# VH-VL binders against o27280: the designs that were tried, part 389

Target 1, 266 residues: o27280
Amino acid sequence: MDSMNVPEVLEIKRIVEESESVKTFIFSWDFRREVRPGQFVMVWDFRDEKPMSVSLIDPVRSEIGISIRRVGEFTDRVHGLSEGDLLGIRGPYGRGFELMGRDILLVGGGIGMAPLAALADEATARGMRVDALVAARTADELLFLDRLEAAGVNISTCTDDGSCGFKGFAHERLLTLEENHDMAAVCGPEPMMFQVMRILDERDVPAQLSLERYMKCAVGICGQCCLDDTGFRVCAEGPVFWSQELSRVREFGRYRRDPAGRRVPW
Key: E = the ipSAE of ESMFold2; O = the ipSAE of OpenDDE; V2 = 0.75 times the mean of E and O plus 0.25 times the DockQ between their complexes.

## First folded at step 17 (VH-VL)

Design B177 (framework fv_bamlanivimab; at its last look DockQ between E and O 0.86; V2 from the best seeds 0.78)
Fold by ESMFold2-Fast, scan of step 17:
Structure B177 (fold): chain C 266 residues (1-266), chain A 119 residues (1-119), chain B 107 residues (1-107)
Amino acid sequence: as target 1 above (266 residues)
Amino acid sequence: QVQLVQSGAEVKKPGSSVKVSCKASGGTFSSYGISWVRQAPGQGLEWMGRIIPSSGRANYAQKFQGRVTITADKSTSTAYMELSSLRSEDTAVYYCARDDQYEGHFDIWGQGTAVTVSS
Amino acid sequence: DIQMTQSPSSLSASVGDRVTITCRASQSISNYLSWYQQKPGKAPKLLIYAASSLQSGVPSRFSGSGSGTDFTLTITSLQPEDFATYYCQQSDDTPRTFGQGTKVEIK
């Protein structure tokens, strides 16, 4: 749509508190403006705007959900809102996930499960077998387990502290899981995604990975989202990338960029 | 496996207050709200309000606004419903129920607490 | 508030009968509708949510259908334990509201 860059002011229909730090905000959505798993929207609180992944896509109910983790002033303000309050939403933006084959592995860390939850819904609706590895620091930070279970997903968990499932990191748990998948989708902290990508590559499993975004100006237009060595703009060419593309990026898994474009270690 | 266990029956005088508790046990990976629903003798179900324990966010049916307070203590997995200025018309069985945040249905119910208001 | 109206308010049936109960919302609620069974002296029990999703552990003779404003609960072969009062409930908006109930009595 020509008007996808113009914010639409929407009423918060429902708020789901996923954990102490994560909430999902549900809005009525006009599906003449298509949205796919892996895409994001710009959320505007009438003071500041930030990119947020779409975590629920429900054309039957004409609803979308946006899951937001509390990490700073903007997200703290948004978390203070109630059902009936208004937010500006523009988009969707970015490349969505592509589905292929009969079985898929999802590997999500923390809030990275948000876009993967929407993908799980689409994959199961297509009749795919879905295995999900859900990782977090502690049991209380594991997200969407009930939603994944309701969708018929085969779930494995791991926590850094061992409070639920395997004690250890996602890539360590992945080494103990069944290896036969037609594709994988990965979203979470960049160091986790890097380690997971290496294992999937060794298993010859094509993977798509969703990256955090650096958004310094208008979405889809600026070079501020550019990755080293590739020239890729996250908002225009991402956030979803194939593992082969990311293997050519020096910064992937090693460092990120601050608002001034300076390299900062993970 | 998850159970909601409520406090015992109460007999109260008009004008007093009653506070009913609802303790959750079992089930470790669900993010749910707690709703309170009452049923007067021989009558249907009436929703009073709900709380989301993680935030303390509560909302109430207009009929009970100002008389009902719903609270939750996450550390003890216990929700409370306090109803003040009791009248004989408040005689009912009071239920707590687990409220699914996405769907809004009540999948697990407490056993009920009978509250009788009489002089 | 969204008003929920059930039909009939009561019905008489025999074991083995097909029973149909309807529920109408005063405005569209999409498929945000649940059905409950309540036996005398007991708490309600969830049977169906999202208009047509069968709750785990509920017998397959129970089914739900509908969307928007009109919903139906069907029991395909009534059993002795099914004589009870049934309630519909909407969860599209706050306050949550229930139908007045349908009492299924032995004929």
Scores: ipSAE 0.756, ipTM 0.869, lowest interface PAE 0.9, mean pLDDT 87
Fold by ESMFold2, look of step 18:
Parts: C-alpha cells; sequence; structure tokens
Structure B177 (fold): chain C 266 residues (1-266), chain A 119 residues (1-119), chain B 107 residues (1-107)
C-alpha cells in the first residue's frame, strides 16, 4: 500500500503572504518521501481536494511550502486558515523538471512561478546561472521576486498593464532577452506557454513546460488529465513535458477541458 | 535601498501610552513583515511582535499581549506600535525591523526610538 | 519560549585575533539562527542568517556554523570595527528570541 495515495494530515507551521491573492503554506516534511521541483501535491481541506504547486523544498529544515492562489471557495477556505490548523497532503505526484547544462531560463506566469521558484533554488544550489522572466497581469501579482533575488537569480519582469517592468506579454519580453541558454523551464497560462515554447524552439533551446489539467486520482487511473493525440496523462506522464513532446499535441494552446472532459476554448 | 525611519524620542509618565511610527522609504511594502524589538538600558534585545502589512495580521509575544497593538497603513508605508499602561520597566529603545517571512531574520532596522517612563 | 544562551558574556581580544562565540538553543531550531552585530548607540546589523549564510555586504571574515542546538560565530581576523556586542536570534518559533549578547572588547 502506497501511503502517498492517502492524505497525511499535517499542521500548518508557517504562512507566508506572497501577495494579496497568494499564500505559501509551510509544513514539516519527511524527505524519505522525496520531492522534485515540478511535482505537485493534492491538498485536502476535509471537504474537497485540489492539486497545488510545491514552491519550497527544504530538506535541511525538513519543510515544504505549497503556494495557493485564492480563486474560489476551496482556496478561500484554505486562505482563511491560521498557523497550527490542519490540512491533508497527499503526494508528491508527477514528473518534475530535469536540470541540464549551466545556464537556465525560467519563464513563469502568475502562480506558475511557484514550481519555478523551487527549481531556481535547486539550480542555484548546483552553481547554475539562473535567469528568470516573471510575468503577471499586474505588479501586485508578481511572485517570489525578493526570494529569487536573494538566491542570486537574474530577474526580468513584465506585466500586462505595465504597472511593473515591461508592459506586455511574456513572449514579447522574451524576444528582448539574451538568446543563449542551455535549457528553459516554463510554467503559467497555457496560451503564454505555447507562445514561449515556439520562441524557444526557434532558438534551439531545450524547454520543459508544466501543464495544468483537471485531476482527481493524481496517479493516472481515472483519465481526467489526458491530452489529445497522445493519451498522455498530465498527472502520470507530466505535468512537466519537453517541448518536443508537446509540439505534436493538437490541443496544446488551442483549447482546454473542463472537469467533465468537454472541450472549452481558451 | 529600503530604509526604516522612526518617530522621535518620547518621555512618558507611568500608566500612559506611547505610539511609535516606522516609515518605510526607498522601496515598497512587499512580502516582508515589520517587527518591533526593544532594548532596555544596558540590556539585550526583546522581540515584541510583528505585522504583515499586506494582510494587516499581527502577532505578539505573550508578555505584551493585551498591552501592545501593532498596525500598518499601506497608503503611507508606515507601521505603528502602541504600548499602553507604561511602567518604568518599559524604558527602552524601541526598534522596528524588516522581518523576512521565510527566515524570520531582521535585515533592515530603524534607527530606534528612545522611550523614557518616569514620574 | 526557546531560550538562547550565548558564551562567553564578554571577551577581550586584539586586532588580528580569531574570535569564536557560541550560542545554544533550548531545543532544536534546525538552522533558523541568525547573528547580529550592535555598536553602542546603533541599531543591530544582520551578519549571518540560516546559521551559515553571509548577509550581503558583510565581510567574509565573519562566518557561522552549526545546526540543531549548537551554533558558532567566528571572526577569522578581528578588525578595529569589529569591537561590538554580538547577538544570536532564533526564528524557528514564536516568540522570536535573542541570546543575552557577547561583548567583544579591545585588549
Amino acid sequence: as target 1 above (266 residues)
Amino acid sequence: QVQLVQSGAEVKKPGSSVKVSCKASGGTFSSYGISWVRQAPGQGLEWMGRIIPSSGRANYAQKFQGRVTITADKSTSTAYMELSSLRSEDTAVYYCARDDQYEGHFDIWGQGTAVTVSS
Amino acid sequence: DIQMTQSPSSLSASVGDRVTITCRASQSISNYLSWYQQKPGKAPKLLIYAASSLQSGVPSRFSGSGSGTDFTLTITSLQPEDFATYYCQQSDDTPRTFGQGTKVEIK
């Protein structure tokens, strides 16, 4: 029996307020259950269970951090919790990012920066040079900037409304950045990731992208997280995919699926 | 660079209250907290509490619970610490400090506000 | 509350000396330990965080080590500007607590 498939009830040790809409919940964690950047956990509030990004992986302190954006009833309830309150955590699940080379580019949109913040920590610990393009709709939604700076990451920012940094979309900012990296890691809204992937492919930069799909079982059994054309299950074969794997997926960047599996335009 | 500038020295009578301000300049309120730490003459450092300006949530050391109130005004980038029912033992220099939410260390300190409580 | 005990309370040293200061926590605090320098009439200044990470702008002659309950601050070649009082501080639990201080005096 794999204990990772049953939520473990953990006490919230610390809450970090990342923005008005994003909090990071920190838990003690036994690292005999290894966690890789890009993997996810299922967070259970005793009523509902949702996949969430691991944004902090700290074996020295035996802690993980889970970053949660307030977007609906589940996340509103979780944001109302205090230190000392309980949450169920199961996981980690999925395929995480793989590091290669010495120079990495991170491109994150909104909460998509959460797994990339964890990856940045690992990359800098390995002595890699890390550049990050941090994108959001507004300045108030730019995440992890101080943490990335403290880690020695070279940061570029963009906001849709121009309230901080470059005014425009992440792919537009990317065109003005240095073109020579050994790899890239990308996470954010799927349309952003599609445009970024196309630029990185043209530049011959190997890229890994993290996808979001509806998840229920988190172990690949129910089929709710499948991609068209390939049958890849985001929770089992992903959520991190190489750009080559995604280049042949018809639905990537064109439409999404609701919890019932119906196609819905982006 | 961010600087924390505190209000000036105060002389108070026992039983009164004091309110010390701490204004951040050269930067913005972000993912940091503001902590208050005091130091009595010739003594060490004592943490009183903190506020997270983005949410307005404050935490206090139990010793000061019920006597201290820490608030923040995001529009002016200013935090406040009010200590009531003053005693002679509250004579100290009161510091505000930028509080890293992850690490809990204090990387930027105000210049300190001397508060003297005497008859 | 987590009690932080520093040793020694004071010491005398000469320029160029190697100085060590210890700090012991009453329970494990992992590496949630920072060190501060304070000169008379001035606010404390952060030197070391996370037990061993050097704060930006702090000279490399300062170093920190330890984990769990036992921590050490080392100054490898004492300079005239290093005569000050040094404090450790834990941030593993609330309230945040400081050691009682170690005064480093010129011999």
Scores: ipSAE 0.668, ipTM 0.832, lowest interface PAE 1.5, mean pLDDT 88
Fold by OpenDDE, look of step 18:
Structure B177 (fold): chain C 266 residues (1-266), chain A 119 residues (1-119), chain B 107 residues (1-107)
Amino acid sequence: as target 1 above (266 residues)
Amino acid sequence: QVQLVQSGAEVKKPGSSVKVSCKASGGTFSSYGISWVRQAPGQGLEWMGRIIPSSGRANYAQKFQGRVTITADKSTSTAYMELSSLRSEDTAVYYCARDDQYEGHFDIWGQGTAVTVSS
Amino acid sequence: DIQMTQSPSSLSASVGDRVTITCRASQSISNYLSWYQQKPGKAPKLLIYAASSLQSGVPSRFSGSGSGTDFTLTITSLQPEDFATYYCQQSDDTPRTFGQGTKVEIK
């Protein structure tokens, strides 16, 4: 268990270019170290370290995938890497998704689809019926569609600009869908998740949502990812939360903390 | 239903170049890559390289590096393979194929383009 | 590069026969192995991927097995339309490589 906190230097086995801004880095993985969809790892490029969600879990091939969106200096460097290059990986950390029932709804936005893609694989492998609402600003930003389809997922898309699927936001598309599911898993922009959660609550659909916060230690010590009022640590008690838990979190959907600890509105 | 439609047969002189096109019909490249595979008469299949149209990044087999260039135009959903310094040994049918980035298999193939190199 | 060796290079069989083709990789490729069927003058057609997954639309008489270095394509009951050349292909490493092919001919 202690070894999980030491970065393991792993070779990038394969790189999947998901979109112009998103790459999935695949690594060999020893599955004696369990990993669940919704958990994250700390990726170390020997200069900096950032939390990233696991987007692929393949016990048959003994591989995991980490999807990374290019958004800053760290990710710029990582995106410059090639197959065969090395990265440090430690983890996994956090609470992952729990599967229940027979029918599951996935609602994802942008890079938020990363952990949901892994969850979709597990759910379909278990024989569950999986519906996925995949949202993005534009068609080019929709992620994992082909992979989800190959897994047997029923996909519905929505884009802000209407370039693919429903024109509008995920919660708006969700309102047009009347079918209820046994549970839902949600990950994406927090404003999206907030609206989606409200709808799911009104429909009495149990929902789990994956939050993103600034995380430093990943082990619940530094407190950088603490949520106001509750004291929940996203890296320890999360990042996956039940809707009932998030209902207690005042800041959810409203603001986050920046690296300096300042409140930053969504 | 996505199909890959390639350009027509080519007859080239040694030392010249050939550029074959591969257009995705009935859809786009999506998140897939496009690989090029050739087959000399009566021979097996030989992978030449791959491009990811979404990024424009291409990888080549070492055998063809420096002589092959694979490009893609997302706006027209068309991939191109250009082979220079042609030799008689380059006489073959050239295929484009949709490349699954995760699995690495080729699930959709073009109809092939015959390239004949003769003096 | 990973070398793929198929066996046999050719075989003769009759309609209804059970046909088995093997493919061996020079190193472990996990289950990154696909099988293709090619008929004269036509492009290859994907039959099996991930060593044992049947491609959509492919008859159930085709099956694949194996992992690591040794793989097998099986046709349980050969049909007239199955006379063709079959190729295995590894996708574990670049460059992608194919077996030399197995021609299935009418006896």
Scores: ipSAE 0.839, ipTM 0.916, lowest interface PAE 0.6, mean pLDDT 95
ESMFold2 (binder alone), look of step 18: mean pLDDT 92; pTM 0.945

Design B178 (framework fv_bamlanivimab)
Fold by ESMFold2-Fast, scan of step 17:
Structure B178 (fold): chain C 266 residues (1-266), chain A 119 residues (1-119), chain B 107 residues (1-107)
Amino acid sequence: as target 1 above (266 residues)
Amino acid sequence: QVQLVQSGAEVKKPGSSVKVSCKASGGTFSSYGISWVRQAPGQGLEWMGRIIPSSGRANYAQKFQGRVTITADKSTSTAYMELSSLRSEDTAVYYCARDSQYEGHFDPWGQGTAVTVSS
Amino acid sequence: DIQMTQSPSSLSASVGDRVTITCRASQSISSYLSWYQQKPGKAPKLLIYAASSLQSGVPSRFSGSGSGTDFTLTITSLQPEDFATYYCQQSDDTPRTFGQGTKVEIK
């Protein structure tokens, strides 16, 4: 298996139901094609193809996992599949997270915990101290807590409604945490990431943030992935960006693009 | 701590059906799978099937397919195993157990339900 | 179906002994193997998962090793409460399958 641009038809080995709306699909993988946390694959159901983050990377077991939230027609169809069914997987694509230092903070919201779960595994395997702030609207939407605990991660939770952990938003919880870290990785709703980035920047903590909203063009040939002021293409130069790069983008945390390319507030 | 509590012992006639319940308390019921494992007197452990409550997705061992139905009621955090067309060789203790979705190990276990099939 | 075979089917041991139980899968199961302890009239209790991961609350005298097709459970210094039947279980494929069990008896 030499080419990542041709879909490989793989059998679903295991399905993990992370929540009512999120499933992780596990496949055997030939690690002659390297996969790193923060990268994504194109998932093909033989009708449509969509980008999905890799949430499990296990070269010892020769497995990858892909976590998918139910949000529309394609994901509804994929959620209807069973173990033994087939999906096309193309990739990996994109720039993965880079690890540095001894201590890392992970800040994830909703499905944004998927790529961070894979990163937590790698950071822990390297002997890093891993702290995770896991945010969701309600307790039932907190993802990967069992997996993070099994990896030895120090977990803090927050929910908008207070049903688990701190009552409030991720950035509000982060302000009550006084620990400093050598780096951070952040993935979740863009407004959350913007607020978290500002706090980390004030603390001089270098952060990497994953922007998955524009992964429409997996091979980097489409200008629609381009960020407003910088010319960065999310699928070619992302989806992972350093906070210093994103601080120059007017669009980040404030606006998104509609199909016509117009700025629309979050 | 998650605990599983099963329904009480049953004595059944050949040809009848039995439905055993397994109620979960503590934790989120839909966040894990529930497997059913039986043990005939003096014998080892035999996996019958499992359900993932969040989707209702069930898998069965071939030996029991067509006779076993595993269901879950998320509103009461209860899983059920129904075995039909009972035979004397179905006499066993039936266990439910929480099934780790990533690793596939079983913890915790219910206390077991003795089912005796006798005419 | 993946067949799991344990050896020995029974053994006699004394308190303080090192006990080793082996489990062989009919095909590679990577590290998807768990070990359970069962006492008469009780449900099984998880000891080890992922071939070598000790379950919380289980004494450190229990350890697991192996990958692929060959696995071992070791009890380094047998205690009176350890006399029980031990089962291995694979979770690499459906159906989940158990070994036939190994009974550890008082010598």
Scores: ipSAE 0.694, ipTM 0.812, lowest interface PAE 1.0, mean pLDDT 87

Design B179 (framework fv_bamlanivimab)
Fold by ESMFold2-Fast, scan of step 17:
Structure B179 (fold): chain C 266 residues (1-266), chain A 119 residues (1-119), chain B 107 residues (1-107)
Amino acid sequence: as target 1 above (266 residues)
Amino acid sequence: QVQLVQSGAEVKKPGSSVKVSCKASGGTFSSYGISWVRQAPGQGLEWMGRIIPSSGRANYAQKFQGRVTITADKSTSTAYMELSSLRSEDTAVYYCARDRQYEGHFDPWGQGTAVTVSS
Amino acid sequence: DIQMTQSPSSLSASVGDRVTITCRASQSISSYLSWYQQKPGKAPKLLIYAASSLQSGVPSRFSGSGSGTDFTLTITSLQPEDFATYYCQQSDDTPRTFGQGTKVEIK
């Protein structure tokens, strides 16, 4: 009997190089296990297991994609793999994004564009108008621009160094955009998401934000991931939250907790 | 919209090398790949290789491995294809094309560069 | 390498005809297939990608279908500007490979 809590060993079908530090690994997937944008899977290299957002969902081709940034020993090993090699995948886990209205805004920073790319595909397939604000430190670290353009997404870019698009941060660029959206979805560093959320709240645009930092407690049995003030269990109720839920959480965008539970500013 | 403009026609001696340029304008150069495809007179299309400027990585078709080098200069949004140890059989029109990362189709294409190898 | 075979290698047709070109892959490529049109002395032009997606600006008389190993390009009402050579191309694996081409010429 297969369990969703036991990794399935899957062959890497294709690898897309997104940047010097990011690759998307594509696998054949049995869509009897439905996957939604905003959900994540646990990726197992037969030594360590890490949570990764699903960045491509294609039921027609029976494929999923998982985007991985090279940031440590596990991800270095995975980046060394080739098409035909094997990885363990279990899941999906978490609450995904919910689409509403006709016009949506996506705001992504760095690897946070991964779950938003999957959402963009679903929204455009539904005939929605999609505007995406893609932020990164440099032009080479802007992710999924080719894929978003191919999907018909209206793209705005910003880079910290000004190498592509607006010179500055996502929230600074957002202030210069005229917004008329039914909803927004936001994923990236928490300080960026907090600033973006405040602007969207002033504009009366309901926003969904993905808090991926807590995904290591994916199953919920190995421990609990919770937010200050509300007691939300991110692995049980997240990673996607509405802005109204996060506005009552004092830690969001201001501090995080280290392994000992101590407050650390962003 | 992305546009690709290639360098002009070349006439080369056997044993020499040729370096063809492909300058991109419009869009974000680092967001897509550049593939090189050649076509000998009266023949079909033959893929030579590609580069992904954001990573700097290049892939080559086995037939050209060791003779072809594909590079990209992000500061000028220009890709290059250098083919060494030229033979008369290398006489062809050489095209660069934007390589769409997820679907892998080619659009747009450069106008082509005619390379003639003769004594 | 994935081998792409087109049928026919050439055909003669009249304006207004329905033209069908077939492309077969040596192994399954899902829907990672594109169709190109090439006129003498010109670069190829993308018509269809993802087996059935019409490229922006391409007339609706062009359509693509198929998945796995068998693919078809159809031109429902051939126009004078459609006399050209057509190529299929797979993008499921590297190296990228093209069919040998199908020349559509005036009857």
Scores: ipSAE 0.735, ipTM 0.877, lowest interface PAE 1.9, mean pLDDT 88

Design B18 (framework fv_bamlanivimab)
Fold by ESMFold2-Fast, scan of step 17:
Structure B18 (fold): chain C 266 residues (1-266), chain A 119 residues (1-119), chain B 107 residues (1-107)
Amino acid sequence: as target 1 above (266 residues)
Amino acid sequence: QVQLVQSGAEVKKPGSSVKVSCKASGGTFRSYGISWVRQAPGQGLEWMGRIIPNFGRANYAQKFQGRVTITADKSTSTAYMELSSLRSEDTAVYYCARDDQYEGHFDPWGQGTAVTVSS
Amino acid sequence: DIQMTQSPSSLSASVGDRVTITCRASQSISSYLSWYQQKPGKAPKLLIYAASSLQSGVPSRFSGSGSGTDFTLTITSLQPEDFATYYCQQSDDTPRTFGQGTKVEIK
C-alpha cells in the first residue's frame, strides 16, 4: 500500500510553544518515507484534514516537526492538544526546495519561517553559508531565532514596529544586505514575497518561493487553486516554485480569491 | 538574554506550605518552559515539574503529584512553585530554570531559594 | 521513568589531567542529554546539550559524546576552576531526570 495515501496515527511526542499563536508539534517518524524541506503533510484531527509545512526534519533522531499557526476552527482544536495525544499524518507531499551553490539567503515572514527553518538545517549540514532575514510585525512574532543561531546561521531581523532589528519591511531590510548569494529561498505573506522576488531578480539571484495556499494543488485538489488562467497549471507543482515560474502568475503578490472566486486584497 | 530572579529564603513549620517565585526579565519569557529543580543538602538534583507559560500547562514528577502546584503569571513574567504539606525532608534549595522546549536543557538558572522545614 | 547512572561517583585528579565521566540511561534517549557543572553554594551551569553541543562561553576543553544509552563528558586538560560536581540530565521524556553526580576533587 501507498504509505502517503494512508494516514499514520502518531503520538505527539513534544509540543514547542513558539509564540502566542504558533506551536510546533514533534512526532517520531519512519524515514523510509523521505521528507525534504519545503514539503508538507496532511494533518488529520479525526474530524478535518489540513496541509501543514514540515518545520523540523531530523533523521538521526527519527523526528519531524510541524509548525501550526492558530487561525481558525481546525488549528484551534489542534492547539488544544497535549503531549501524548494522537494526530493522523499523511504524506509528505509537494516538491521541496532544491539547494545549489555555496551560499544561500533565506527570507521568511511570520509562519513562513517554518519551512525555511528546516531548509536552514539541511543547508548548514551541507556546509553552505546561510544568511537569514527574519521578518515579523513585532519582536514576539519572530520565529526560530534560537534554532537558526544554534545552526550557525547569520541572522538579520526586521519588525514593522522596530521592536527588534531593522524598523520596516523585509524588502527594505534586504536592500541593505550583501548581494553575494548563489540562491535564495523565500516564504511568507505574498506581498512580501513579491517585493523580495523583484529585488532578487534585479540581483540575478535565483530564488525559490513557497506558496502555502497552493499545498492542496500538489495533492490534486485543483478547485482550491485560486489563480487566474495564466496558461500555467499549478495543481501538481507546488508549494515551492522558482521565481521564473511565478513571474507568469498575474495574481501573485497582488490579490487572492475568496471561496466565491472574488478578488480580495492581501 | 533571559535572567531569572527568585524570591528569598523561607523557614517553614511542618505541615505548612511554601510558595517560591521566579521572575524572568530580558528576552522572550513566553517561548520557554520553566522547570523547578530542588537539591537537598549534600544531595543531587531532583526535577519537580515544569510549566509552559503560554499554555498554562504544567507537568509534575509523580513523587510530587498532589503536593506541588506550578503556575505562571504572564503579566508579570513570573512563575511560581507551591509545595504543600511540608516535611523536614523537603528542606532543600529550590531552583527555577529556563527549559529549552526543543532540547530540554536548563539555561539560565535562578540563584536558588533555600527552604528550611523545622519544628 | 528514565534512570540516569553516572560513573564514577567521585574521582581525584590533578591540574592538567584528562578527566572522563560516563552517564548511562536505562533506555535509549537518542541524543537528548545535557551536562552541568555545579560549584558549592551555586546553581548548576550548563556545559553541553544535545550530547555534544558546547554551550556558548564554555571552554573548548569540555566535550561530550555518545548517543542512545551511553554518554561521556571529557575535560581534556583539567584547570583549577574545574574542581566541581558534574551532572548528566536526560530530556527525551518527562519526568526530566539527572544522574547522581560525579565529584571531581583535588588529588
Scores: ipSAE 0.691, ipTM 0.836, lowest interface PAE 1.6, mean pLDDT 87

Design B180 (framework fv_bamlanivimab)
Fold by ESMFold2-Fast, scan of step 17:
Order: structure tokens, then sequence, then C-alpha cells
Structure B180 (fold): chain C 266 residues (1-266), chain A 119 residues (1-119), chain B 107 residues (1-107)
């Protein structure tokens, strides 16, 4: 029987180098398969498959973009590809962001800005006011600033080392920003997201957070992306969760588990 | 925000090489491409090639392949275009321009470098 | 290589006129087209990208339209500072290519 999970082999149309460690791969896409910000696809290099967030959604040009950070053997191989080369793509998968209200806040750390860049495009196209807090360790690791500016987003930056914008962490910068928002969307390192979530909760701002960790869409198997305490499956029930759902997860912002089930600090 | 400043005018002999520099200030140098475009006196714009500083990846128009080398030094935020085996037909103003990768448009441009090839 | 052809190669106009310049690509480039203005002795200046997106700081009298192979730059109510040469440029493929230019001159 035909599987809905068969990868489609697509040609890399363009490669955008976002930084020394991050590239966005752009493909022609048939929008009979709808894609929403916050969803991910499985990228197949004809040897291994890995989940990657969709960072560009352009139905007018019939294109999607997938942003990939170089962190291991698979991503190293993919980064070695050129325009015209082929990759397998299946999906999209997962729950996307839900937009509500008129004024929204985006808080992104590192590669976590990728799905938020796609969300910013949709929100601004709908006429919403978008404020983005973009955080990284250094100025060279701030991502998508040009795309956000082109979309008309109000941008605040922070870097751990002070090389661009506020010197400090995202949650410290957020405490100095007192504008009210109807909702927030957050994606980045889990400890950062936890601190940001707590501030937004104190301010009564409903927040959606994207957990891009440990997503594996094996046919018929979803247990690899299960969260502690709740049993949520990131690939089936996420990666986007409301802050209220995450407040029940003991491991959120504290630790993760290795394949042996041992707790590992972030 | 981003500004590009090029090296000064050059007068070169046929058969020699010229190396033009383009120093970027403001913004993150590694997050965009640098394209080189020339314009002969009274003529239109001709794209020569592009470099993406983050990877060092360069691509050239076929007409210039083998004669042009585009490089970038991230430590000084400077791109270079070297053109060898110069002929009188290479007399032109040479521009560098920030290549915004998603759309491929050029903004800002350097002020231009006049290169005159005379015997 | 994608060939870009502009028409007309030159035109004469008066202040207050509506000016239209066209650009044709030898194959479909979707909306990957930009327009530049160049004044004598100066570097080109970006006016429009993505076929129809007005660059920040560029007056609203400039507009672009089109997709695929046929594109138009329109200047409504031409101003004295608009007398210049205009170029289209495709960015769908890497050799980037420019049109031959359209010179807008005073009548």
Amino acid sequence: as target 1 above (266 residues)
Amino acid sequence: QVQLVQSGAEVKKPGSSVKVSCKASGGTFSSYGISWVRQAPGQGLEWMGRIIPSSGRANYAQKFQGRVTITADKSTSTAYMELSSLRSEDTAVYYCARDKQYEGHFDPWGQGTAVTVSS
Amino acid sequence: DIQMTQSPSSLSASVGDRVTITCRASQSISSYLSWYQQKPGKAPKLLIYAASSLQSGVPSRFSGSGSGTDFTLTITSLQPEDFATYYCQQSDDTPRTFGQGTKVEIK
C-alpha cells in the first residue's frame, strides 16, 4: 500500500548561507501539500534522515526553505551539497503555530529563529504588528535579521558577549521590553525558552513554544520524541506547545535524556 | 547600515593583473554575498562574479572564468577581485555590491574603482 | 545564461509625464527581478526588487510589476531628478544578468 510518508526527491534550487554554520536550502514545492510555520520536514540525503524546521514558505513563488545548522556527520554532508544537487523531502509534519490578536512577540535563539522567520512572514502578510527579540552568543550567530527587517518587523537583539545589541540573555532583554502583546512565539535553546515562558506567564501573555529536540518520524514509531511526565510526542503532538502544557514537564529547561535514559544537562 | 568602500583608481599595462579591494563596514560581513559588476565607458552593467564570505564559495560569469579570482578576508571584512591578463577592453569602472542572497538584488554598492589599461 | 532585453533603449520625457520601461527575460524568472537607477559618474541605486517591492527610501512614484518573462517599471509624474539610465537585473540564476539599459532624457 502506498505510504503517505514516501520522500519526494527535489532539486536544491538555491542555497543561502546565513552564517558560517547555518545554510538555508530552497526547493520548488507543490502547495497541494500545505505547509504552515512551525512544521518540520524529514530531510533525506540517501543515507540518513533528519527532521528540519521549515524556515521559508512562499506559495506565490511555489518555494519552501529549510535551514540547517552544521552539528554532525549528516549536516556536514548536506552542507557540502551544491545548487542542482538532490535531497529527499517528506512531510510536512507536526503542529504549526497559531496566530491570534494584532500584536505578537517572537523570541528566537540561534537556529530557533528559523521557524519564527516563516511565522514573521505570515504575520506581517496578515497585517499584524510583529516585534522580534533575536538572541545569540555572538553577533555572527544572529540569524535572519535581514529577512525580518525586509518584512517590516521591529527587531531587538541581544548577545551573550555584547557584540550586538543588549549584552546578556534573551530573558534579561525581555525584562527591559514592556510592550503588551496578544501572543508570543518562542524557539531556541530549552533553558532560554523556560526563562522566557516564565516572564510571559507573569505578564499574562499566551505563549507558544517550539521544541525541535529529538524529532524522529520513523514509519509507525513516535516514541523517540516523547516528553517526560506527560508522554507528549513532539513529532505528532508538537513541536509547538502552549506554555501551560509545558509547565507540567519536569525536564523542560532542566535536562534531556540520552538513548540509555540517563539525564544529561543542557 | 552596511557601507562598501573600494580601493583607488589604477592604471595598468596590457598583460598585467589588477587587484581591487572592497571593505565592508556595518552589519555582519559573513551573512551576505559580494558581487562584482563592471561598466566600460558608455556601456551597460556586466556581472563578473560573486563570493559568499562565510564559505569562500565563488561563482564567475563564463566570460571571466580563468582570468578572474574573487576572494574574501573575514578578519578585515574585505573582498577582493583580481583580474589577470589585462587588455584595453578591460578598461572600466569596477563595482562591488552587497548581494542579498534571498532575492539576489544588489544594495548597497561601492563607489567604484576606475581601472585603465593602456600601452 | 538568461538574456535580459529592455525597451525602449532611450526615451525623451517631460517633468510630470508617466514613463514606462519594459524588460523581457529569455526564460521564466518568476519574480526574481530588480530595477536600478544610475546617474552619470555614480554607482547604480536599487529602486525595486522581487519585481514589485519598493526599496526603503525610494519615492512611491516608482512601481514595478510583472512575473515570468515580462516586467515593467513605471514612474508616475516624472521629476527632474529622475532623468537617468535604468537597468533591470535577474537573480533567478547565477550568472546574474542585466538588461542593456534605458536612458530617460529631457525633451
Scores: ipSAE 0.612, ipTM 0.830, lowest interface PAE 2.5, mean pLDDT 87

